# VHH binders against Leucine-rich colipase-like protein 1 (LRCOL1): the designs that were tried, part 22

Target 1, 137 residues: Leucine-rich colipase-like protein 1 (LRCOL1), of Homo sapiens (Human) (a6ncl2)
Amino acid sequence: GYGPQKKLNLSHKGIGEPCRRHEECQSNCCTINSLAPHTLCTPKTIFLQCLPWRKPNGYRCSHDSECQSSCCVRNNSPQELCTPQSVFLQCVPWRKPNGDFCSSHQECHSQCCIQLREYSPFRCIPRTGILAQCLPL
Short names: E, the ipSAE of ESMFold2; O, the ipSAE of OpenDDE; V2, 0.75 times the mean of E and O plus 0.25 times the DockQ between their complexes.

## First folded at step 22 (VHH; framework vhh_7nfr_2)

Design x03 (from w01 with D56G; at its last look DockQ between E and O 0.26; V2 from the best seeds 0.00; counts 0 for: pae O 3.5 > 2)
Fold by ESMFold2, look of step 22:
Structure x03 (fold): chain B 137 residues (1-137), chain A 121 residues (1-121)
Amino acid sequence: as target 1 above (137 residues)
Amino acid sequence: QVQLQESGGGLVQPGGSLRLSCAASGFTFSRYHMSWVRQAPGEGREWVSSIYSSGGDTYYADSVKGRFTIARDNVKNTLYLLMDSLKSDDTAVYYCAKDSYPEGKWDYDYWGQGTQVTVSS
């Protein structure tokens, strides 16, 4: 025989609510969060695994460790966002492709933002030539 | 058939305000960046302002920053240029231009016929 039965007063806690057991959560997943000292109700993965949750790309962050990507950088945003790592395991800000509008060299993948003609806006353009550097605006 | 039709030009005194419109048809307006370009008498064409297809970020030539505002209405397929604190140097024919980005050449592929703005005492 089993011990005393728990009362069936279930309350389905939402994502981010404190919990001790999976059953307290609507997600049936009570696990640690990157910043919480205690377990919180957390979404399961698409493989139905209850894993510690980290922020996906595009979420606001303060530290690399908050992000699934392990990258928290300030791109073309006033605030830092979770951002993909490069293939070289470096956190690089997303930069505009060639042809796009820009205001400074730093906005461009090419690091080169110039006005090709007086009637054209400033655009990100490829670096070419011997020096492989862009001229100032 | 792409058509761009500017309107709202005219004669205005220095310090005055004017609002230009550009009615667009024949393409999916909301998918393309748009620009205003002007041509003063006896001079070449000069970039004035550009706006992203979504109506998000805007860009301005240094000579018009803080005085001009570019805007678009993707429901009405219309581009606008709101001009405040006009100066004699702003006298020009103003053209709206459809950007070809992300096309390989990265230039304008269509212009309107232009609208005259004259700032004189």
Scores: ipSAE 0.494, ipTM 0.854, lowest interface PAE 1.4, mean pLDDT 78
Fold by OpenDDE, look of step 22:
Structure x03 (fold): chain B 137 residues (1-137), chain A 121 residues (1-121)
Amino acid sequence: as target 1 above (137 residues)
Amino acid sequence: QVQLQESGGGLVQPGGSLRLSCAASGFTFSRYHMSWVRQAPGEGREWVSSIYSSGGDTYYADSVKGRFTIARDNVKNTLYLLMDSLKSDDTAVYYCAKDSYPEGKWDYDYWGQGTQVTVSS
């Protein structure tokens, strides 16, 4: 008999709270913040992997691994820059302007939502553009 | 200076109704999305509802869907929250929050002082 699936104790630690393990966070993601030598819960976004803090958004990078978001993109400049810490792998084409609210991925025209904080609304993000460049090869 | 001032909170019985207001000043109110966020005693802040700048689109937390209605009057620079069928679990301080978009992303840049809503028999 398959034993009762241990109800994964949904960790109640919110974004920005100290954590030791990914599972301690509601987002299931902890990162080391270099600005404060503490491991903190990250936003509830979809990452390929939750990684320790690296270069912050807007900083120059040569590889995705150098960025806190694990994502480098080329902007209008020949330089690669770290993108926001929200990489989605399963978004659909954008249908609404950037920043539109949604309650779930399904409610977004792009079927892709991010939430910075637990008390913040979900925002729709496009499938194309910056996010498309962050997809694993 | 940006100011948000909530009002309309109070004590109400279960099943009762309240209307919250948020008076906004110090910014172009009609350009920004607005939200209500609440915080119950001993709990973290919880998103309740959001409304687009134009007022055309509204969003609600699952816990308040069908009971709460967010609205705005861009002429009066006022945000509203109509709360019907109130429950004990709705007891919280309710905050008005200004969206940082388009200047910022994914967060609120200004908050009101909050108004207390207590639902008790």
Scores: ipSAE 0.033, ipTM 0.413, lowest interface PAE 3.5, mean pLDDT 72
ESMFold2 (binder alone), look of step 22: mean pLDDT 83; pTM 0.840

Design x04 (from w01 with D62N; at its last look DockQ between E and O 0.20; V2 from the best seeds 0.00; counts 0 for: pae O 2.3 > 2, framework grips, placed apart)
Fold by OpenDDE, look of step 22:
Structure x04 (fold): chain B 137 residues (1-137), chain A 121 residues (1-121)
Amino acid sequence: as target 1 above (137 residues)
Amino acid sequence: QVQLQESGGGLVQPGGSLRLSCAASGFTFSRYHMSWVRQAPGEGREWVSSIYSSGDDTYYANSVKGRFTIARDNVKNTLYLLMDSLKSDDTAVYYCAKDSYPEGKWDYDYWGQGTQVTVSS
């Protein structure tokens, strides 16, 4: 007898589906295409760089996974540095003006909410290339 | 001189409540957003909550959302943090921080000395 297939509450979005947070994705990986303002669920392997790890913000990193924020990006320097995770999760449309506090991208008019430092509040930022900084090359 | 002085910390049991206060002086308190930031032993600083200068908008870290309430009294130049349903993980030094905005964009320019919050059975 086919036991009741536990309806896997597929509460998670599949690869290629729109996402706002990593947690929305089955892969636990939500990235924005640098060329498109859309954030999509991506394979975890692509986002492995964005897993929380031990290096604090501002430290050198080679992979996102090395950073507590799960985000390794070049900060106007030839060196890649750990940046807040919010940097790569940034940019779902929100209503707040640029510079205002936000708790999610939806609160910002630009649909981009970033935390510059781990201890800093989230702020709305313009929708720019910074949104894709935590994407793997 | 800008001064921020936290108070209200202490030892509390899990599930308990505390009220932190931050007395501000040396600047126009009502013009600046304020935040609470905490640091647990061996951990980095973690943003806890922020409140707009007007007090109309409040923001919380996911870890404290629904449990903590940030408030301010611009007449008394005081920032508050009401902490309910405290957990062991809330154990930290809690700092009051002045937002640098609009003069600065992304950071705090002044901090208090912090107040210790210990949640333990």
Scores: ipSAE 0.044, ipTM 0.497, lowest interface PAE 2.3, mean pLDDT 73
Fold by ESMFold2, look of step 22:
Structure x04 (fold): chain B 137 residues (1-137), chain A 121 residues (1-121)
Amino acid sequence: as target 1 above (137 residues)
Amino acid sequence: QVQLQESGGGLVQPGGSLRLSCAASGFTFSRYHMSWVRQAPGEGREWVSSIYSSGDDTYYANSVKGRFTIARDNVKNTLYLLMDSLKSDDTAVYYCAKDSYPEGKWDYDYWGQGTQVTVSS
């Protein structure tokens, strides 16, 4: 029979194709390129390093190393999220920037979570007006 | 080029279930939030549900909470909407939409062609 489903593994796969080994890829780089657990053929950095993608702020995490910020901390959420790091290497509270999805005012840096149009989700929106009201732009 | 292709719509009796799929290509699917939006005859488009690029955070319109489940498979680049306990009010064309965040538009930048869901006796 068959072993790993391929006799020789001589294909040079393009960016985004599943892989197990670097040499399967035209880029010679097979690493994590997203939240999917599968390794994918990925471009190397300008310094020719094959580096895994890391999570931006606001993504759920279990370990600091998953995050671009190196901070995986509980904020205003029951689960841990990637958060910014201060100049003193301490993780700081993070709130969602304008434009991001939300379900309550408190999730947003602006403290303003509104549905601008009937087809839109609720989003964090800048505050406006003399009383800092949550108004559509 | 970005493409979104919905499927899985059809006729179903009240109380029934359907599973919609949206196959995505032409962008790094796992980096973007996604939404389902629907349009009933004679109505404007109405937000149904949204999901973060991670798949862990989900949002629902009040009219579908507890009945619909949004999910995604970032390996297969596919968005899903699992619809249970369907009602006649759920009859609509359902669209898959790619969110533009964080590019600053605060809107969807791409839509599919839609798939028809009809709930009737």
Scores: ipSAE 0.528, ipTM 0.854, lowest interface PAE 1.3, mean pLDDT 82
ESMFold2 (binder alone), look of step 22: mean pLDDT 84; pTM 0.844

Design x05 (from w01 with K98R; at its last look DockQ between E and O 0.31; V2 from the best seeds 0.58)
Fold by OpenDDE, look of step 24:
Structure x05 (fold): chain B 137 residues (1-137), chain A 121 residues (1-121)
Amino acid sequence: as target 1 above (137 residues)
Amino acid sequence: QVQLQESGGGLVQPGGSLRLSCAASGFTFSRYHMSWVRQAPGEGREWVSSIYSSGDDTYYADSVKGRFTIARDNVKNTLYLLMDSLKSDDTAVYYCARDSYPEGKWDYDYWGQGTQVTVSS
């Protein structure tokens, strides 16, 4: 008697991993990535629909549906970016990390945009001191 | 060797326009943010404008905002500064500078030799 061939449990790929066919994914969904001509494993809805790959925070977007967070928000720049969603389902504006160029304090995560030198651009810098002041380092 | 070479400077009348160019070589130009900095006679160096490596985001000093436009061509390895509505106060040597941000530094690591811009009636 030919024993049941142990179906090699082909380790299904997780969400976000490169795929070629739906069967490669644990979700049984392999869809085109909006950022690159690549196909990735994506989530499947309770209605057995494959969701498109969505952009992570910090990526350019045009609609909320493009973002993993479901939040595409215009920051102080003319660009709309995917931003995190709060626990209250509110979209939090994307703020720039330290070192990035800025035009206003509100653009920075630190809330501190300063010109370190007269010949340098304005940059987001960490707040310093016990009082968390926006001072040049 | 990293090289930056400015060109396009000259004498122009008030209200005139000028286009500066900076030719970059010796490095992957598309990986670096770039800036224009100017120095007037008897004054210190003043930041004019910066552009991200992708060219998508641009920043300007208040003194030139609305008059100057920074741009780049990553295929040609060239940085540009379009200067409109020039004023006498814009008279300076204009330098192209490479930002050291990719290396985790918040400064310039390379400078061009500069090009003279003179705005006079």
Scores: ipSAE 0.730, ipTM 0.946, lowest interface PAE 0.5, mean pLDDT 87
Fold by ESMFold2, look of step 24:
Structure x05 (fold): chain B 137 residues (1-137), chain A 121 residues (1-121)
Amino acid sequence: as target 1 above (137 residues)
Amino acid sequence: QVQLQESGGGLVQPGGSLRLSCAASGFTFSRYHMSWVRQAPGEGREWVSSIYSSGDDTYYADSVKGRFTIARDNVKNTLYLLMDSLKSDDTAVYYCARDSYPEGKWDYDYWGQGTQVTVSS
């Protein structure tokens, strides 16, 4: 369960931050998240209509409509991810940047998903060496 | 000032369940990925689980996969770890940690003080 907030907040919240009222958001849009039962600050169209929050690139998805890009593709990975869309409205193959969480080498642009320390999550890391081996720095 | 405060630890029998909480304050919680890390007596720290800032993308260590569930509530600024089918090997101090990605060195920049979980007959 979600509790109430103070009604007098500065309009300083960015896209994706939780809100109760439109004026809490820099965008002046506080609307229902299509993925969760609570409201978030969302973008606004040039016609001043609020858009629902959608996932940025690199987030896991199951349908194109979940993604800001409208592209949910597998891209040689065990999971589908939100990817960029070209100017020709085609989904572009895209992989996670260095530092991002991962579960397999194929998710990463570097094709290296390793755990650098026992307490660290698995992350995409840069490759090293002439053969582009997946080793820690 | 960034603060992370864990709670919900305790003594439980093998096969039992616990729910850990981590209350976050002093930063915009919904912008940061979060992790649970544990430390068994006399051992080093071990990664348990991580969750994206959005709350719907999750990662688990093989040792806890299928038994633990990480979750977050971005309205209440709280991180959770639901632990089922607990084993003696799960006995540890459990910490919540804030991830520095993408702006940091890809490490944790803040830690809680931990909560003790003890699984024994």
Scores: ipSAE 0.614, ipTM 0.895, lowest interface PAE 1.0, mean pLDDT 79
ESMFold2, look of step 22: ipSAE 0.541; ipTM 0.876
ESMFold2 (binder alone), look of step 22: mean pLDDT 84; pTM 0.855
OpenDDE, look of step 22: ipSAE 0.039; ipTM 0.359
ESMFold2, look of step 23: ipSAE 0.591; ipTM 0.886
ESMFold2 (binder alone), look of step 23: mean pLDDT 84; pTM 0.852
OpenDDE, look of step 23: ipSAE 0.013; ipTM 0.313
ESMFold2 (binder alone), look of step 24: mean pLDDT 84; pTM 0.853

Design x06 (from w01 with H33S Y52S D99S Y101S W106S Y108S; at its last look DockQ between E and O 0.04; V2 from the best seeds 0.00; counts 0 for: pae O 13.4 > 2, framework grips, placed apart)
Fold by ESMFold2, look of step 22:
Structure x06 (fold): chain B 137 residues (1-137), chain A 121 residues (1-121)
Amino acid sequence: as target 1 above (137 residues)
Amino acid sequence: QVQLQESGGGLVQPGGSLRLSCAASGFTFSRYSMSWVRQAPGEGREWVSSISSSGDDTYYADSVKGRFTIARDNVKNTLYLLMDSLKSDDTAVYYCAKSSSPEGKSDSDYWGQGTQVTVSS
């Protein structure tokens, strides 16, 4: 934009402001900090590292490095997803939490995908007690 | 606590339009960046759009650029997604998401219940 270029206060930008260089940020950390593809001023870790944000479980991915879990695998789905990693460093399936929309029981952590009201969408629900709709298929 | 409630979904023909809304409460809405994410049946979550806390900066996935517009009203504590030129590939449940902190790290821990958008001929 127009204006005095030499009057820019380096290190003036707060967390969440767009940036191009680390030095523009009070945090001295300009990196990807969300799903958005743009660099923003972000906090450093407690060990003063400027690390990019990584995707939680359930998000589409192409490489293990995109994922917090370091696991980008097919979870018996048409697409690779970020999935949890076991204590044995194996990538395990991710399943939807309660409340998520679903189309089959197997999508849900609870193994229970039902319609609670007539014409409402199907959702993952907890298996509390004996629910006839969520008995084994 | 934090509450996010999506609405405005429905059945629409290809080429049609919808406006999604997300009513937010339980936090200072104007301090946080907000996002829309969607999930089609049997697929992973796909980021759609994000907006800065002030509303001055907006971001879109390539699949929706030029067709969708994200907006927010910090007085009404409401997030919007204006969806134009809808196509069948846009069929999904759409979720409103709040960043986990004001500092711009997005996290999926703060989700609405979602609203279904179905685009079919």
Scores: ipSAE 0.161, ipTM 0.584, lowest interface PAE 5.3, mean pLDDT 78
Fold by OpenDDE, look of step 22:
Structure x06 (fold): chain B 137 residues (1-137), chain A 121 residues (1-121)
Amino acid sequence: as target 1 above (137 residues)
Amino acid sequence: QVQLQESGGGLVQPGGSLRLSCAASGFTFSRYSMSWVRQAPGEGREWVSSISSSGDDTYYADSVKGRFTIARDNVKNTLYLLMDSLKSDDTAVYYCAKSSSPEGKSDSDYWGQGTQVTVSS
């Protein structure tokens, strides 16, 4: 059954809009933007609690904790950037140092091997209730 | 510097169509798989579609399969997302994402600023 579409309360402020309280936001999350002296509505993912404002994707970072996704990675550039939570694998220790694919939980440092996306290879991820229930394949 | 710039978002009615574009620069576009992801207010980022570096292989989330088409122009360094039969549930900020490595990896390392897609009657 398609759960009741939560009626977007049109009265709530959207993401990025100024807010004073969590309840004012559609996300039920109002945080101070470190880049501006204003409190703004912040997205509240299913997996994340309403946390203080962190750098969004694409922003430069020095540590994982600076990013909304809790993931700061270097890519082909000398710059470290915030990356989405879906790429969190790059921010955690792999049993295979080269980031090779895994086929079983035992191959992973976290003992959790899952597909991040449809048709994606299996990868080691942190064993948390947030990302996936690491069930036997 | 890697740059991804999305465009083409807007307000459309249910059943409508949109075409998103992503202009890529600062890397050899033709060597990397590209993806579209989206994030609705209050929701986590959701994978939408991926395309191989050559364009030969395309992948879609079940929620958009049959409605969305991912494409790329390696000469123009542009990624596209054709969105047909749009639904209210498709309302989100859509992001273009670059693969972290040349063809073979599914994870992404760069994202654009996104373009807003709103489907509403």
Scores: ipSAE 0.000, ipTM 0.217, lowest interface PAE 13.4, mean pLDDT 71
ESMFold2 (binder alone), look of step 22: mean pLDDT 82; pTM 0.825

## First folded at step 23 (VHH; framework vhh_7nfr_2)

Design y01 (from x05 with D56G; at its last look DockQ between E and O 0.28; V2 from the best seeds 0.57)
Fold by ESMFold2, look of step 24:
Structure y01 (fold): chain B 137 residues (1-137), chain A 121 residues (1-121)
Amino acid sequence: as target 1 above (137 residues)
Amino acid sequence: QVQLQESGGGLVQPGGSLRLSCAASGFTFSRYHMSWVRQAPGEGREWVSSIYSSGGDTYYADSVKGRFTIARDNVKNTLYLLMDSLKSDDTAVYYCARDSYPEGKWDYDYWGQGTQVTVSS
């Protein structure tokens, strides 16, 4: 045996545990990461920065800061999306690659958003003259 | 090694609600897009909803928009389907499926065993 143990709950949370403050985490980093929409104890970068996860191009967004590109714009989409930023710091049109999920043709680089199988989601698919749901090449 | 286990199905009345869960193990859940797919008796499989690996970016079949909500918890490695305003047309076995995008053939590479949802009057 041993005597009574003090309760110590500071700086002991591991990666992936919910948090509100950096100090709660062994990593000293409490931020948004790719695991959940709320703050979690997260690893710092190799430069010891505690950085929030930011969305790749094509993800829906509300603010520029959510995006890796720092561009959250409504190009030809019904929703604002993360888009690339040009070398002149201007947001440029970006469209989803083949295979990605979509809700409209305009989201896709191919301009073709279809459901290949009844059990499949709608995806950006290479355009051909065979696909009646898309403009022919 | 990859395992997907659905739960939460059952018998409900029209207009009722259910919450389906899919417990994932054997892979890094947060790196994969996930989908719910259903199969009614005597019919083929029908896509219901999909969610990006990060959560928040969601897609729905027209037949379920406004009634169903897909969600995920990447800490608990669990996918959810919140089903409201259920109709007899929603009667089916519901499967969770792991999407192979961006790697693979843009298809599902793993499926759960399914959970039965029955909406009867």
Scores: ipSAE 0.615, ipTM 0.896, lowest interface PAE 0.9, mean pLDDT 81
Fold by OpenDDE, look of step 24:
Structure y01 (fold): chain B 137 residues (1-137), chain A 121 residues (1-121)
Amino acid sequence: as target 1 above (137 residues)
Amino acid sequence: QVQLQESGGGLVQPGGSLRLSCAASGFTFSRYHMSWVRQAPGEGREWVSSIYSSGGDTYYADSVKGRFTIARDNVKNTLYLLMDSLKSDDTAVYYCARDSYPEGKWDYDYWGQGTQVTVSS
């Protein structure tokens, strides 16, 4: 009598868990992480494709393919960063949030790069007043 | 206790070079942005340079741009300032300062005692 083959409940690994093969993952996708030479379970696209992990906005990149947005754009600094994609599939330059160091107004989301004190670095600051002026706080 | 100690200051001729160091202790150095600030005799404190915690991004005052280089070694807990093409106007006490950005503040919370740099013929 052929005994019932115990269905090995292959406990499929969840998203973000280390893997060696696609079959180990619930998603059936085991891909290399771009930040570490580790293979992790990744989500499968609607087109049943396994895509490598891509960098979020604000991370350093060398190619568009490294970014989740598919946009690697050179900032005013000699560094290329992953930037958001517009509704029209255009790459929008990454701009720094308030509090970050800056060298020009164009680097800041606020379009305002100011030195608050003579002994302090230039920082991105929010625009103030009814006319949204770039003034020292 | 948080401590910052500057070293490497001295007397140098115009056109000379100098390397300053700041030894950090009492905190996780790699988590904080760092800056150099200088004060000339009879003048206020002037920002010189800043570096992000990762060491990837650097910023300079216009007066030192192209001549000075800020760097850091997060393994050695040390901040550096490489000063080339020194001028008489660079004569000042140079301070190492810790940026309070991780705490949501846009200021310095700790300062070193400073090191004297004198540029004279």
Scores: ipSAE 0.731, ipTM 0.948, lowest interface PAE 0.5, mean pLDDT 87
ESMFold2, look of step 23: ipSAE 0.607; ipTM 0.888
ESMFold2 (binder alone), look of step 23: mean pLDDT 84; pTM 0.859
OpenDDE, look of step 23: ipSAE 0.006; ipTM 0.302
ESMFold2 (binder alone), look of step 24: mean pLDDT 84; pTM 0.859

Design y02 (from u02 with K98R; at its last fold request DockQ between E and O 0.46; V2 from the best seeds 0.60)
Fold by ESMFold2, look of step 24:
Structure y02 (fold): chain B 137 residues (1-137), chain A 121 residues (1-121)
Amino acid sequence: as target 1 above (137 residues)
Amino acid sequence: QVQLQESGGGLVQPGGSLRLSCAASGFTFRSYHMSWVRQAPGEGREWVSSIYSSGDDTYYADSVKGRFTIARDNVKNTLYLLMDSLKSDDTAVYYCARDSYPEGKWDYDYWGQGTQVTVSS
């Protein structure tokens, strides 16, 4: 506890108390731990790291690093939101499914837009093989 | 019962224009993406242009971009290819083709009989 007396020296603060420096905190960790912009004394992780709180999915963001998901994109929204990464740890906006017409690799979920035959339009196709190459099927 | 019938081909001088039509019957035309494909004598079939079922987006081979325009009329069940600035290299039989997307094969499931376009001096 801080105790009944006010100390002029900053020495010890509990979790949730305002701080400016790590040393003010019993945890030795002064960081953002909520949506509020103020730094507060915060528990370290089990690896003794003093990490800032990050936004859950659905919160407005400007940078990937603000998000628990590490993914800040537009996904069916006029604004960037913290969004889950794909199963493969990819942070991608909506893309066209396999089989759809395309003009560039970036339009496709697969990142693969090729013409399978000379008479075919360019289509989004799955990448193939362990190397995930963009090759005709 | 699906029928695709191309028309509007003919003989034209270099720099000229043609409008191809493809009349569709026996299916719900507005539900299908459509393409134009051409075949010059002695060569394989070559993709020319594609259009979404809605008509909202269009795609072109590099060889025809800026000269050809694909369009559709979902009331008249007709696909069009407007060809400007024709070159001798555009001489071919032009086919309209119905796309199978999204229903599996990612290919054409029906073709027309074709219409001949000849660009000659």
Scores: ipSAE 0.587, ipTM 0.887, lowest interface PAE 1.1, mean pLDDT 82
Fold by OpenDDE, fold request of step 26:
Structure y02 (fold): chain B 137 residues (1-137), chain A 121 residues (1-121)
Amino acid sequence: as target 1 above (137 residues)
Amino acid sequence: QVQLQESGGGLVQPGGSLRLSCAASGFTFRSYHMSWVRQAPGEGREWVSSIYSSGDDTYYADSVKGRFTIARDNVKNTLYLLMDSLKSDDTAVYYCARDSYPEGKWDYDYWGQGTQVTVSS
C-alpha cells in the first residue's frame, strides 16, 4: 500500500516576510505593503481580498488608487496629495480661501469669485447675506 | 514712509508698446500683493492687473488679457507693467497700488501718483 504522500507542507511565509508570489504566503497574499517597492506577505481583508498598501493622507500621489482615501488632489502647493474625501464621499481639490485673487468661481472654496469694486481684482468672497448670489455690491 | 512712484508713461501710437515701472519703498515689498489700476478721462478707476507677492500668480482684466503682462522684481522693489498692442482705449493715468489683504482688508492702502499713458495716432 502506497502510504499517503505526506504533502510536504512547504512552510508558508508569515505576515511581513518578503515574498514573490501569493503561494509563498500562509495568507496566500503577496503584495506591496509600504512606500518601498517591496512585496510582503499581507493579510487578506475580511472579504478575502489581497490588496496592496495605499498611501495615507498627506503623501504625494499621482492617482486616486494610490491613496487610502481613494482621493489624490491638488493642494495649495503644485503637488498632488492624498486627501480625505468630503462627508459626501467626494474627492474635492483644494480651493482658494476667502480674499484670494481668482478668475473663476471654481477656484474658490466659497464657489464665489467676484469683483467688489471696478478698481479691485476679482476675489473669493464668502456667500453670506447679500453676497449669497455672488453679485457685486 | 510707504511710497509708490510710477514711471514709463508717455505718448505712443496704436499698436505700440510701453513699459511702466513702479518703485516701492518704505515697506517690505515682497510681502504684499500689488496691482495696476487705470483711470481714463471722465471715467472711474478700472482694475488692470494684479500679482501675488511671490510673483507666481498673475491676474488680468479681460480688456487687457493677452496684451499686458504684470511682473515684479522683489530684489529691486519694483513692479512692472508691460503693455503691448496698445489701443486708444488704453489711454489713462496708470496707478500702482499696494494690496491691503495681508492686513485683513480687501482693498488698496497705498497708491502712487500715477503716470500718464496716451495712445494716439
Scores: ipSAE 0.753, ipTM 0.954, lowest interface PAE 0.4, mean pLDDT 89
ESMFold2, look of step 23: ipSAE 0.580; ipTM 0.886
ESMFold2 (binder alone), look of step 23: mean pLDDT 85; pTM 0.859
OpenDDE, look of step 23: ipSAE 0.005; ipTM 0.299
ESMFold2 (binder alone), look of step 24: mean pLDDT 84; pTM 0.852
OpenDDE, look of step 24: ipSAE 0.728; ipTM 0.946
ESMFold2, look of step 25: ipSAE 0.573; ipTM 0.886
ESMFold2 (binder alone), look of step 25: mean pLDDT 84; pTM 0.860
OpenDDE, look of step 25: ipSAE 0.713; ipTM 0.939
ESMFold2, fold request of step 26: ipSAE 0.549, 0.554, 0.550; ipTM 0.877, 0.878, 0.877
ESMFold2 (binder alone), fold request of step 26: mean pLDDT 84, 84, 84; pTM 0.850, 0.854, 0.854
OpenDDE, fold request of step 26: ipSAE 0.029, 0.738; ipTM 0.424, 0.954

